# VH-VL binders against q86iv5, part 28

Target 1, 237 residues: q86iv5
Amino acid sequence: LDSCSICVDFVGNSLNDLLNIILNSGVIGTCGDLCSAVPGGQIVDTVCDLLCDYVGVDEFIKLISDVDPDPIYICEKISVCKTNDNAAASLDLVQINPQNGTVGGTFTLSIAYTVTNTIATGQLAFNIIDPTGNAFGDAVLLVQQSPEQYTQQFQFQATPSEQESFPNGLYTVQALVCEGSCGSPHPNTYTLANGTTTFTISGADSSSMSGAGSFSGSSQSTQTGAASGSGSGFALF
Short names: E, the ipSAE of ESMFold2; O, the ipSAE of ESMFold2 at other seeds; V2, 0.75 times the mean of E and O plus 0.25 times the DockQ between their complexes.

## First folded at step 8 (VH-VL; framework fv_ciduvectamig_arm2)

Design f2 (at its last look DockQ between E and O 0.64; V2 from the best seeds 0.00; counts 0 for: pae E 4.9 > 2)
Fold by ESMFold2 at other seeds, look of step 8:
Structure f2 (fold): chain C 237 residues (1-237), chain A 122 residues (1-122), chain B 110 residues (1-110)
Amino acid sequence: as target 1 above (237 residues)
Amino acid sequence: QVQLQQSGPRLVRPSQTLSLTCAISGDSVSSTSAAWSWIRQSPSRGLEWLGRTYYRSKWYNDYAESVKSRITVNPDTSRNQFTLQLNSVTPEDTALYYCAREGDKYGAFDIWGQGTLVTVSS
Amino acid sequence: QSALTQPASVSGSPGQSITISCTGTSSDVGYYKYVSWYQQHPDKAPKVLLYYVTNRPSGVSSRFSGSKSGNTASLTISGLQAEDQADYHCSSYTRSSTFVFGGGTKLTVL
């Protein structure tokens, strides 16, 4: 596993705790003061110390305390993740099966894309917009994606929850391939390609049900192995 | 030497607002290395943290869930003090009230006021 | 009820070592290392004995020591002295940016 993926995972998992510690402690003089308070055990503390010491505690705090903190951007500013302002990709396929399903059913989103200039640190992301305009989605971190053709699949069950009831009607799927975090206003961030598809949910009364749901993605690549491959759980872009 | 001096009424009627003031000497209410809390103590509940105010580029507040709908803690930079407002009090709010400073890098209350016993009755 | 669990009372003879426990959850004592202990004599405000689990402020005797394992923090008083007779409170900063206290422990020096 590469240092960029480790950094993005650490920042993504620890950002709220880092903010709480920074606000509670007031003046933090060393990386040790900050990082020893982060929960998650010795490995998390060690990763925190390495990243913080690399850039210096004052800059680390500044990056974390931004109005719109962004794990990819933070790791790029630390220089653990690389950027490519000339990254390029196209979106070959955005397909969802089944096209017509029911509440509680399983849907598989398949995305194929071609990288034509390396994506240094970016995302493959999707949004699903329900008939009422509510949106949910996920993303996968892309690290050093060389020019090649790639495929990625995501599965979800249309299990109603407080976040999404899965009403009957037409759903719009938006897929994006990005350098940097999709939708982010930060420098070195670009939407490289986008695509859409639709599907419908018919039949069962989804508005009367609330249940636990899980949301997960899996990846496939036509190149030797991705360095990182789990969703970050972001919404809207 | 930092000191906290409390003032305010000791008797409050049910449904009224409890209002207490904590004057700070030897430190600033806008110190970026401190936070300013209200804590109460009763035989039935022991020590109970109520809420705080603090300055970190802007003013922040945190409140205990049990009183969140009724509490306000405000700084007053011109008089170097902070206040507690607790609305709609009941006899269960009868307690010894303290103001306290959360000190630099402690996560702990290193300076306490003298305490004000507030009775909610009648 | 108090958010953190402490024994209601503990007793010891001069020179003994005693330990007071403070048990919380993974959202407070088990989450951050911001656990503190306070000594309170009758009619006095609490006085901080320990912060950050183990650290002693200037002027606090090394007879007071602290530890934490999982969701439980401990205060140990070695070489018990008559003036140690007091109430002892634990406190924890929580994941939700709040503080919680234990119910307090009355230490009696026999």
Scores: ipSAE 0.340, ipTM 0.677, lowest interface PAE 3.4, mean pLDDT 87
Fold by ESMFold2, look of step 8:
Formats: C-alpha cells, structure tokens, sequence
Structure f2 (fold): chain C 237 residues (1-237), chain A 122 residues (1-122), chain B 110 residues (1-110)
C-alpha cells in the first residue's frame, strides 16, 4: 500500500475527528497535541504525526480547517499524492443490470473507461438519482493509473432504508472519471469524462425486507492487470 | 479574570419563549480560543448541556438533540454577551440555567455564571 | 435520564480513597479524550476538577486524579477530607460535537 493511499485513507477516516479536535481545543501547539487526540490507536497516531510533522502543525491545521477540505486535495498539498493537470480519460461503458427491477432486487453497475494520459490521483465515482431527486452513490480512489482500459463493477441491493426508500419509477445513473476529487472546486481537479444510464424499479418481490443498502466494487485491467481500489467517502456531484 | 453575569426573567408562562442573557467580562465572545454554552440543572435530570456558539473564522452553533428544534444561542459582539432563546416552553423546562465558557481546558467548562432559576408555570 | 451513568452516592471516611465511575458509550466517553469532572457544593455552580481525562487546572489539589478505560472514566479522590463532601459530575464531548453529563454522584464524608 503506497504512501498516497495511506494518506487519503487516514485523512478520509479522520477528517471529521480532526475538525472536532481543532474546533473544541483552544490551543494546539504541536503535532503531538493534535494527533494524540485522534482515535484509532498507535498506527493512526503514527500516520498523523508523520503527515503533520512533514508540513508543520500550523499548515496542517490550515489544510484540515479549509472551508471545503477534501482528503485527496490535502494529500496533494502535502505532496504525498501527485497531480497531473493533463490527465485524460474517456468512459466506454456505463451499464446497469437489470434495467428493469424490483424493490429488494440486486443491481450491478458496470463501468468501463480508458485512460489516455495518467491519472495521478483521482476518482471513479457514480451517483444514482431516484425519481424524487434523492441521490446516493460511491467512489473509488485511483492512484497513478496508467494509460490502459479498465473496468469496475458496483453492486447494491435496493433495500428501503431511512436514507433511500427506493420508490417506483425511473432512476438515473451518473458516472464520472476525475483527476482529483470529483466535483471539487480545488486546483488540479478535473472531470475527465462523464456518462449516464437509467433503470426502472416497478413493484416489489419482497414484502418484509429490511436493512441498509451497501456497495462493493473492484477494478480490472485488460492490459496489465492493474490494481483495484476501494470506494466510499464522496460528495454528490 | 473572566466573569459571566446572567440576567433574564425568572418566571415564564407555558408556550412562551424563555430568553436569558450572559454578559462576559475579561474575555471576548468572539475569542477564537473559547466557546460559549448554556447548561441547565434540575433534580430529575441533573446537568444538561443545551447548546453553544463560538467563532472560528465564522460563527458556529451546536445544539443538544433534545432541544434542537426549539433553541437558539446567539452571540452579540457589540455588547460582549450571548443569549439563550428557548421557544414553546413547558413546565419540564423549569430548571436552574447556567452559562459557561469552554476555554483552554480542552473539552471542559472552566468558567460558570451564577445561575438563574427559571420557573415555567401559569 | 442522564446520558452517562454514575453511581448515585458514594461514602468514605477521612483519609481514605474513593473512586467514582462514569460509564458512557463508544460515541462519547470511549471516543475522544475530552472527559471532564466537576465538583458542586450545595447552592453553588459546578467547578472543574479535571479535564482531558487526567489534567488538573491550577489550584486543584493533586488528591484528585482521573483515568479512562474503554467507555468508563473514573475520578479518584485520595486522602478524603470533609470539604470533599459534594456532588460530582462527569462530562464528555461526543463524536457529534455535543456534550453529555452524568447523573451526578453525592459524596458523603463519614
């Protein structure tokens, strides 16, 4: 696991805690003061100390406290993650199966994309917009993704929950490939490609289903067997 | 030396709005090293944190879930004070109300006002 | 009903040590190190005894000490004295940027 992924994972998992610590504390004079308060044990404290000491506690606090902070941007600003302002990619396929399903059913989103200039640190992201305008989705981190064709699949079960009831009707899927965090206004951030598809939900084949929806995914390469990333931690587009 | 001086009515009718004021001396309500809270105490519920206001590049508020729909805590930089407004009160809101500072004692209330006993009844 | 659980009362004789527990959840006491303890004498406002689990403000006796393990924080008073007779409250900052208090513990010095 490379240092960029470690940084993004740490910041992504600890950003809210870091903000709460900074807002709740009157004076933070050292990286040790800040990092010792972060929950997660010795490894989390060590990663926090290393990143914080690299840029200095005052700069680290500024980066975390930015009005619109994001983990990729923060890790780029501390130079643990690289950027490529000339990154380029296209979306070859955005497909959901089944195109007509039911509440409680399982849907598989397949995305194929071609990188034509290396994505240094970016995302493959998607939104699913229900008939009422409510959206949910996920993203996977892309690190040093060389020119090649890639595929990624995401799967979810349409199980009603407090966050998404899965009403009958037309759903829109939006997929993005980005350098930097998709949708972010920060420098070195680009939407490289965008694609859409739709599906419908009608009727139900389960009357008693419960639980929350979840996502899983993987990435595959047709040229060299590229490494896959994991998803989560995104904002709506 | 930082001091908090409370003021406001001690009797409020049901369904009305409870309004209390906390005046600050020796510190600023806009201090970037402090936060300003309201806490109440009753025999049945003990101490109960209600909400706070503080300045960190902009103004923030945090409120307890139990009162979030009815509470407002506002700073007043011109008078160096902050206020509690609690709407639609009932007799269950009868309590001793404190204002308090969260200062350089991380996650703790190091300065308290004198307390104001507020009774909600007709 | 309090978010944090404390014993309703504790008693001890002068010179002894006593410990007051404060049990919460992984979203409050078990989450951050922002746990504080307050002493309250009758008809007075609470006074902070400990913050950040173990730290004493200037002017607080070293007889007061604190610890935390998992979701439970503890206040220990050594060398118990008559003036220690008071109510003791614990508080925790939460994952949701709020504060919660325990129900309080009446300490009686016998």
Amino acid sequence: as target 1 above (237 residues)
Amino acid sequence: QVQLQQSGPRLVRPSQTLSLTCAISGDSVSSTSAAWSWIRQSPSRGLEWLGRTYYRSKWYNDYAESVKSRITVNPDTSRNQFTLQLNSVTPEDTALYYCAREGDKYGAFDIWGQGTLVTVSS
Amino acid sequence: QSALTQPASVSGSPGQSITISCTGTSSDVGYYKYVSWYQQHPDKAPKVLLYYVTNRPSGVSSRFSGSKSGNTASLTISGLQAEDQADYHCSSYTRSSTFVFGGGTKLTVL
Scores: ipSAE 0.201, ipTM 0.641, lowest interface PAE 4.9, mean pLDDT 87
ESMFold2 (binder alone), look of step 8: mean pLDDT 92; pTM 0.950

Design f3 (at its last look DockQ between E and O 0.10; V2 from the best seeds 0.00; counts 0 for: pae E 14.3 > 2, placed apart)
Fold by ESMFold2, look of step 8:
Structure f3 (fold): chain C 237 residues (1-237), chain A 122 residues (1-122), chain B 110 residues (1-110)
Amino acid sequence: as target 1 above (237 residues)
Amino acid sequence: QVQLQQSGPRLVRPSQTLSLTCAISGDSVSSTSAAWSWIRQSPSRGLEWLGRTYYRSKWYNDYAESVKSRITVNPDTSRNQFTLQLNSVTPEDTALYYCAREGPKYGAFDIWGQGTLVTVSS
Amino acid sequence: QSALTQPASVSGSPGQSITISCTGTSSDVGYYKYVSWYQQHPDKAPKVLLYYVTNRPSGVSSRFSGSKSGNTASLTISGLQAEDQADYHCSSYTRSSTFVFGGGTKLTVL
């Protein structure tokens, strides 16, 4: 893994802990003061120290304490992730299979996109909006995506849970390719392309399923082309 | 191997300044991964952290409330050492004084000097 | 008086396990704070036993282990040996950018 991906992963997983430490500790004089209190063990503390020492503790705290903190933006301001204000891409395909499925069924979202000017640090993101307006989704981090054609697949099982009941009806899939975090208002952030598709779920209501449901399989992604990606997990807009 | 070697007077009269030096070998006082502390020990107070100095793009100091009006901890980059100055001492400042390194890798005082027993009396 | 509370003394026989507690506030010992432990033999400087609550430096026996629950950190010494007779100190970093130590615990091996 590259330093940009490591930074984004750390900030994304530790942001709330860092904010709580800053708010509850008052004056923090060293990176060690801040980073030693972050839960997650030796690796997390080491990454925290490296990033904090690189930019200085005062600047690191200011970036974390922003009104709308954003892991990709923070890592760009630290200069561990690069930006490209001229990044460009198009979405070639947004397809979900099956288009008509059932509760408990497995759905595969396929996205094809073409990069026409390098995406320095960005996201391929999707939201799925259920019939009631509730949304869920995912994203993968795009680092130094050179001009090329790419494909990405995501898979999920429509198993009812506390966060999403999977009601019967029409679902809307929204996909975005972005420089920076999709939906973020921060500088150096652009929506480069968007696309939509739909699918339906029919059959037994979520409330009529017997027994506790189980989540089988994680959200999985594959990428084809001259790129590497690391999921950040922040996909909702 | 990092080592800390202390030096300084063992007897100080009341109202004078206690001054101790800690020489560093195997590390730099300017290390951005360490901080340099003074800690004292007495029967009535146990271990008591006094203050530290460290470099993170600039020099910082932190001091315990109990002594902050009287204490100075200074680095000396040319000699690779740091010093304790404690002004206006009283017999309550009689203690065994240690210098110690706080290492960011450990979040703890991982290297200690040999200790200097300082007696404040006339 | 220290901000961290330790028992003044504990005792045990060779082969037994003992536990030393260190209790403070959430800003001293709580969820976001790490505790370190030191062993001190008579006339010697303290030696770090544990850092980040549970981690051992190289050369420290696995008989020393640590834990934290709420505002209390604990040092456990298993398989007690005669050379474990010493003073034990806990330490934490406070909100005011300072360090505090516990009052110390004298361990007697019977």
Scores: ipSAE 0.006, ipTM 0.413, lowest interface PAE 14.3, mean pLDDT 81
Fold by ESMFold2 at other seeds, look of step 8:
Structure f3 (fold): chain C 237 residues (1-237), chain A 122 residues (1-122), chain B 110 residues (1-110)
Amino acid sequence: as target 1 above (237 residues)
Amino acid sequence: QVQLQQSGPRLVRPSQTLSLTCAISGDSVSSTSAAWSWIRQSPSRGLEWLGRTYYRSKWYNDYAESVKSRITVNPDTSRNQFTLQLNSVTPEDTALYYCAREGPKYGAFDIWGQGTLVTVSS
Amino acid sequence: QSALTQPASVSGSPGQSITISCTGTSSDVGYYKYVSWYQQHPDKAPKVLLYYVTNRPSGVSSRFSGSKSGNTASLTISGLQAEDQADYHCSSYTRSSTFVFGGGTKLTVL
């Protein structure tokens, strides 16, 4: 694992705890004071100490306490993740299968994209918009993706839950390839390409049924490329 | 020397709002090193944290789940105090109420008010 | 009832060491290190004895010590004295940015 992925993973998993610790404590004088409070054991504490000491405790606290904290942005400001303001990519394929399915069925979203200038730290993200306008989605981390062709698949089951009932009708899929976090207002963030597709769901609605859809992803490359780690978000746009 | 002095009515009727005030001396309610809590004590529940207010670049509140729908804790910077409002009280809200400072480090209640016994009864 | 479980009472003889337990969950005592202990004499407000599991405020005797393992925190009073007869409460900051207290322990010095 590279330092950028370790940083994004740590910040993403620990952001809420770091905020709780910072807000609960009035004065934090050292990285040790902050990081020893983070749950998850000695390895988590060590990663915290290394990242915090790299930039200094006061700056680390400021970055985490930002009104709109973002793991990728934080790791870029720490200089553990690189940026490329000239990153470039295109979407070759946005395809969902089956195009016509049922409540409870499994859908596979396939995304193929070509990087034409390295994505230093970014995301492959998607939103799914149901017939009523409700959106959900997911994203995966892209690190140092060299110019090359890439593919990624995501799967979900259309199992009704409190967050998404999966009503009958037409669904719109929006896919994005980004430098930085997709949809973020932070510097060094760009939407490099976007694409859409649609699918339909037919069958009886189960809007009060317990359960939730899940996502998974994979990527393949004809050259060197970073496999995605995955992040989660319902409405990315 | 930091001191907390409580005031407010000791008898309230069911369905009314319980309002208590905690005056701060020797510290500021807007101190970025502190947070300001209300805690109550009864024989059946022991000590029970209710909620807090604190300033960290902006004002924050946190409330216990058991009272979240009925509670408000407000700072008053001009009088250097903070208040508890607990709406729609019932006899189960009868308790000894404390205000307390959480500070300056690591989430401990280092200064307590004298306590106000509040009875909720018809 | 209380989120944290303490024994209702404990007793010991002068000069002995006693330990009061405080058991919570992985969302409170087992999550952060924000565990604190309070001593309360009759008709008095609680007084902080320990914070951050082990730290003693200025003026608190070194006879009071704390520890934590898993979901259980412990207060140990060594060299028990008559003046230690009081109620003892534990508290923990939670994963949800709230505080919880134990039910309290009445210590009787025999």
Scores: ipSAE 0.365, ipTM 0.713, lowest interface PAE 3.2, mean pLDDT 87
ESMFold2 (binder alone), look of step 8: mean pLDDT 92; pTM 0.949

Design f4 (at its last look DockQ between E and O 0.49; V2 from the best seeds 0.00; counts 0 for: pae E 3.2 > 2)
Fold by ESMFold2 at other seeds, look of step 8:
Structure f4 (fold): chain C 237 residues (1-237), chain A 122 residues (1-122), chain B 110 residues (1-110)
Amino acid sequence: as target 1 above (237 residues)
Amino acid sequence: QVQLQQSGPRLVRPSQTLSLTCAISGDSVSSTSAAWSWIRQSPSRGLEWLGRTYYRSKWYNDYAESVKSRITVNPDTSRNQFTLQLNSVTPEDTALYYCAREGYKSGAFDIWGQGTLVTVSS
Amino acid sequence: QSALTQPASVSGSPGQSITISCTGTSSDVGYYKYVSWYQQHPDKAPKVLLYYVTNRPSGVSSRFSGSKSGNTASLTISGLQAEDQADYHCSSYTRSSTFVFGGGTKLTVL
């Protein structure tokens, strides 16, 4: 992994704990004071120390404590991730399979995109909007994506949960390719392309289980081709 | 030299509001180096952290889940003090109440008030 | 009752070492390093002995030491003295931005 991906992964996984530690400590004089408190073992502590020492503890705390903390933005301000204000891309395909499915079924979202000017640090992201307007989604990190054609797949199971019940009806899929974090108001952030598709959910079979239990919906991401993203996470834009 | 001085009633009737005050000397309630907590002690529950107030660019509060619906902890910067307000008390709220400063890199209560024994009697 | 589990009592003779355990969960003792220990004599407020698992405030004897493994923290008192007879409490900061205490341990010096 490159330095940018390591930074974004660390901040994304540790952001809530960093904020909790900063607020609780009251006074933090060194990167060691902050970073030794972060759970996750010695490797996490080492990455924290390296990033924090690079910009200094006061600037690191300021960036983490921003009202709208954003892992990509933080890593760009630290100068571990690069920006390109002239990044350009188009969406070639947004396709979901199956187009007609059932609750509990598995859906594969395929996205093909062409980069026409390098994406320095950005995202390929999607939202799925249910018939009632509730949305969920995911994203993958794009680092130094040269002008080429790329393909990315996302897979999720329509398992009802507290976050999403998967009602019957028409679902809208929105896909975005961005420089910076998709939907972010931060500088050096651009929506480069967008696309949509739809699918339906009808008729549910709950015969495997009946009762009081709740199931959660989740997503998985995979990438094929020349892309090097591995920073999957939850994104709602 | 930081000292905490508690004041407030020692007897409260059920369903009323318990109100305690903690006056701070040698430090500021708005210090970004500290947080200000209420902790109580009873034979049946031992020590129990109730909640805190603190300033980090703005005012924050954290409350224990067991009392979250009934508790308020407020700073008073003009008098350099902070208060506990616990609504709808029952005899189970009878305890020795402490105010305390959190000051050791967070997570440790390094300065304690003298304690106020509050009895809630029907 | 208490979020953290301590033995109700422990005893030792002068000069011996004793250890008091404090067991919580992966959401408190097992999550951050914000674990602290307090000594409390009768009719007095608690006094901090250790913070951040192992750190001693100024004026606390090096006879007091601490450790943590998994969800269990330990306070060790070496060279036990009559003045060590007191109640001992553990505390942990939680991932939910709250504090929890153990039920306390009464140490008797025989």
Scores: ipSAE 0.416, ipTM 0.741, lowest interface PAE 2.7, mean pLDDT 87
Fold by ESMFold2, look of step 8:
Structure f4 (fold): chain C 237 residues (1-237), chain A 122 residues (1-122), chain B 110 residues (1-110)
Amino acid sequence: as target 1 above (237 residues)
Amino acid sequence: QVQLQQSGPRLVRPSQTLSLTCAISGDSVSSTSAAWSWIRQSPSRGLEWLGRTYYRSKWYNDYAESVKSRITVNPDTSRNQFTLQLNSVTPEDTALYYCAREGYKSGAFDIWGQGTLVTVSS
Amino acid sequence: QSALTQPASVSGSPGQSITISCTGTSSDVGYYKYVSWYQQHPDKAPKVLLYYVTNRPSGVSSRFSGSKSGNTASLTISGLQAEDQADYHCSSYTRSSTFVFGGGTKLTVL
């Protein structure tokens, strides 16, 4: 794993813990004061110390304590992740199968995109908007994505849960390719391409409350290695 | 040194809003080294943390899941105090209510108010 | 019911050591080290005895000590004295940025 991916993964998983530790500590004078309290064992503490020492504890706390903290932005400000204000990409395909499905069915979202100028640190992200306006989705991290064509697939099972009931009706899929975090107001962040598709669910079983919904991703590249990704669960942008 | 002085109503009718005030002396409600909590005590549930307010670059609130739909904790910087509002009270909200400071020493309520007995009845 | 489990009562003779347990979950006692203990005499507000599992505020006797293992924290009172007769409460900060308390333990000095 490269240092950018390690940083984004650490910050993404530890942001809430870092904020709690900052709240519950007195004057924090060293990175050790902050990082030793982070759960996850000695390896997590070591990554925390390395990142924090790289910019200094005061700057690290400032970045973590931002009004709208963002793991990619934080790692860019630390200079562990690179930016490219000239990143460019297009979406070649946003397709969901089946187009007409049922509650409890499995749907496969296929996204193909072409990078025309390197994405330094960004995301491939999607939202699925149900008929009532409720949205769920996911994102994968893109690091140093060279110009070439890429394909990513996501699968989910439409199993009703407290977070998403999967009502009958028309669903809208929105996909984005971004430099930086998709939807973020932070500097060096751009939506490079977007695309949509739709599908329907016709046979909802509203009595089932199993499953929280999760996404499985895979990626392929015909010319170079597959896209590197991180992020799971429901992402909204 | 630091003291918390409580005020507010002691008898409240069901469905009304409970409002309590905690005045701070010897510290500031906007201190970046503290947070300000409400905790209640009843025979059936013992001590129960309800929520807090604190200032770290902006104002934050955290509320216990059991009351989050009904509770508001607000600072008042001009009077150096903080308040509890608990909407739609029932007899189950009858308790001894404390305000407390969470010091910048980790995980502890180091200063407590004197307590206010609140009875919810018609 | 309280989120943390404490014994309802414990007894000891003067000079004895006693231990009060506080059991939570991996989302509270087992998550951070922000665990604290409070002593409460009748008709008085609680007073902090320990924070961060083991730390004593100024003015708290070294007879009070704390530990934590997994999801269980413990308060130990050594050299038990009559003035130690009180209620004892544990508290934990949670991963959800909230606090939870134990049900309290009544200590009787025989």
Scores: ipSAE 0.385, ipTM 0.728, lowest interface PAE 3.2, mean pLDDT 87
ESMFold2 (binder alone), look of step 8: mean pLDDT 94; pTM 0.958

